VH-VL binders against Probable ABC transporter phosphonate/phosphite binding protein PhnD2 (phnD2). Designs and how they scored, part 55

Target 1, 264 residues: Probable ABC transporter phosphonate/phosphite binding protein PhnD2 (phnD2), of Prochlorococcus marinus (a3pdp9)
Amino acid sequence: SADPDKLIVALIPDENAATVIQDNQGLKDYLTEAFDKEIELVVTTDYSSMIEAARNDRLDLAYFGPLSYVLAKAVSDIEPFAARIKGGTKTYNSCIIGNTKKGVTSFDDIKGTTFALGDPASTSSRLFPELTLAENGLTKGKDFQGVFLGSHDAVALAVQNGNAQAGGMACPILKSLKKKGVIDPSKVTTIAQSSPIPQYPWTMRSTLSPELKEKIRFTFLDLDSDKVLKPFNADGFASITDSDYDGIRKAGKLLGLDLSKFVK
Short names: E, the ipSAE of ESMFold2; O, the ipSAE of OpenDDE; V2, 0.75 times the mean of E and O plus 0.25 times the DockQ between their complexes.

## First folded at step 23 (VH-VL; framework fv_acimtamig)

Design f8 (from y1 with heavy chain T103P; at its last look DockQ between E and O 0.01; V2 from the best seeds 0.00; counts 0 for: pae O 11.7 > 2, placed apart)
Fold by OpenDDE, look of step 23:
Structure f8 (fold): chain C 264 residues (1-264), chain A 120 residues (1-120), chain B 106 residues (1-106)
Amino acid sequence: as target 1 above (264 residues)
Amino acid sequence: QVQLVQSGAEVKKPGESLKVSCKASGYTFTRYYMHWVRQAPGQGLEWMGEIYPSGGYTEYAQKFQGRVTMTRDTSTSTVYMELSSLRSEDTAVYYCARDHWYPSGYFDYWGQGTLVTVSS
Amino acid sequence: SYVLTQPSSVSVAPGQTATISCGGHNIGSKRVHWYQQRPGQSPVLVIYYDSDRPSGIPERFSGSNSGNTATLTISGTQAMDEADYYCQVWKDYSYVFGGGTKLTVL
């Protein structure tokens, strides 16, 4: 349906599903009221599943990571329309972290380690960490080994606990985890931050009615509810376009990703 | 110890599909990529693709795109490789192999191989 | 596509040193892994990351990689070393094998 009574709102599983759902309850309520529709929040098991769901037109709204968005866009007609804004920017950074106790506090210390990554389709816990490592003279398969742990919080915990000696994750998530007391700042050292990454895009399926799409855009862009924005750690949502993520496409290419092979 | 045990030999006709299984044991199944590599009689090793059991992420060689499907059952620590539209050239021993490291990985453990013969 | 080139065959007398080359464009910038495959058996990893030896692999197996050529060296070659040997690299999220080299121990 172009104007369904229920909207499926998918969220990228960059953290454990429970946390993601909890963080988005405010949004759920807000959208429920704004649209006068049932809102179903969905967190897929992994990034690829979300991409596949988009491809199969099963998602009305979807909150992707940048890379996963690019991948999804390659196989679906999803339309990006908004991204978080914080501190006047629509960007965030990827962080490379190391286990402090194990003395992993520099790029050189990453040599010979197990490097924790999130999801293969993750921007800040796979793409940019690998790029940053490469830029700093660390060669894939030569200087470190990677392990995918599924989510950013898993990466952080693995690094903290020493199961991985280093890892890559979104800096905002790291900050959040520290704030929540999940991660002890004394146990995890931030080694580096990436260049700015465009924020996670909100997308909608293209087959929604023009009227509903406009309403969705307006609702998000006009959103000023603290109940919604605080969990998002955002000041609001700002307009974005597909071209805002060309840099991600380029980065993927630089990393050697074949987008055609990445998704089924 | 790490073990990869594959399903038995198969005989197929052209146009049919094959599905080979690889049961893994002796390690955390979900943490390692599993690969499929085949070897035609008297020929070399050919990489077909990989699957990451956690999440089921797959990546296939270009040659097999659209014809190969890799799946996993985490409850049984088993990976499956299905190849459709079989032709005589698909006659080969098919191996599953564990990837130790990613992305620049190597195959540290191999299954015993599964002979699949495609003939009219 | 990235291609690894190996000689089709290498012969060596028992006790002598066998050298198997694996050529590839700027292969020295990659990590090369080597597999041994005896007749009727599955491949076995014998060298990984250019020169590292898995547990259980004899010290007579060694590897090097520089420029455009990776090399597997088997010193003091024994009859049991007669097998096919394959080099392998990772490239663009794919895995590439050499064509294989049949090592014959005379």
Scores: ipSAE 0.005, ipTM 0.493, lowest interface PAE 11.7, mean pLDDT 92
Fold by ESMFold2, look of step 23:
Structure f8 (fold): chain C 264 residues (1-264), chain A 120 residues (1-120), chain B 106 residues (1-106)
Amino acid sequence: as target 1 above (264 residues)
Amino acid sequence: QVQLVQSGAEVKKPGESLKVSCKASGYTFTRYYMHWVRQAPGQGLEWMGEIYPSGGYTEYAQKFQGRVTMTRDTSTSTVYMELSSLRSEDTAVYYCARDHWYPSGYFDYWGQGTLVTVSS
Amino acid sequence: SYVLTQPSSVSVAPGQTATISCGGHNIGSKRVHWYQQRPGQSPVLVIYYDSDRPSGIPERFSGSNSGNTATLTISGTQAMDEADYYCQVWKDYSYVFGGGTKLTVL
């Protein structure tokens, strides 16, 4: 319905599902109280499954990555409304990484190698790695072999252990994995960073009542609780609109991405 | 200190072609779309098309499809716009404009404009 | 083909507030950008993403966007603000301008 008693909230599976749910538990509790509604968090198996769920009107709120949002928007009646702010910015970067021991420390060293990518619908572990390599004269399938490993930590581990000589992933996730000791900084080097990427959008289905949609927007934008913000690694939330992701659409078209491969 | 410097004014006859240039400086040329926008005397702004210098990808407004060609020379950081089969209504000031990388979809810097007069 | 509609002209007295509208179907789902063009000059970006100002643009320029209407607002309008103003969006890999609004300060 346009004002349901329960909101189904999907979260993009860019890391382990239990971790994704844990990191959003504080926000879930906050929204439960603010809306006086049941909040059900769901984490799909992969990015394409989340896009398909949105297409089939199964989601009330959805926390997409930028590219998965663009793909979902093309086939679903959804609208973005908020993104987190950290350090005065609504952006993050993708990192190109290489295996240090195999001497992969520059773009030239990537030619002829296996390059690890995350989910096919990933922004920072697929789209921007491919764009950054193309801007430096390297074309997937011509200059290197791309392999899809599903998640950012899988990319980092494959590069560390040498199963892929290079890879692309979100810089903030790489930093976290190094801090946790999952990735040894001496074994994985950062070759480059992408141009700024718009932060993951929170979205809602457009068919919710106008009153509920406004309440959702204000609730996120008014949020200033350290209890919620610290686990979410955010200073707050800022408004966004669909055109904030126009650069993602243009990047997808530059690389010839076929939208139909992500919606079935 | 982004700068877009265009070639000088031209006078053309109907049926001829024009080619205007736009030299970019102060930023990474291959990372930003470049656009062409024209303005007939006393009229509004009209988007003609875009080029992404890395790889040379182009999109043209439907009105100009088949008459416009955009190219670039990455060694000189220069984009070119060619318009063929000129008509008197092609008399305009032609601007190059840079699309902002992020957030994208708008023109943050404009060239000084190139007046092209199609006499008949 | 997406259409943006602007009034042809707006007149205000010096020091008053000018508002310039930009109408479009569901324009609130898009980010709207605004350009000022003084006579004989290139366009200059004055508002992007509905309400953000580039560096060097006075604080008296502001913008909003919701529903089917985006608005450029100039408070404390000065004689130097007399210019043509264009709204613009990106739609389906193309760039769409409004027809322009001539602001007269009299």
Scores: ipSAE 0.238, ipTM 0.684, lowest interface PAE 4.8, mean pLDDT 90
ESMFold2 (binder alone), look of step 23: mean pLDDT 94; pTM 0.956

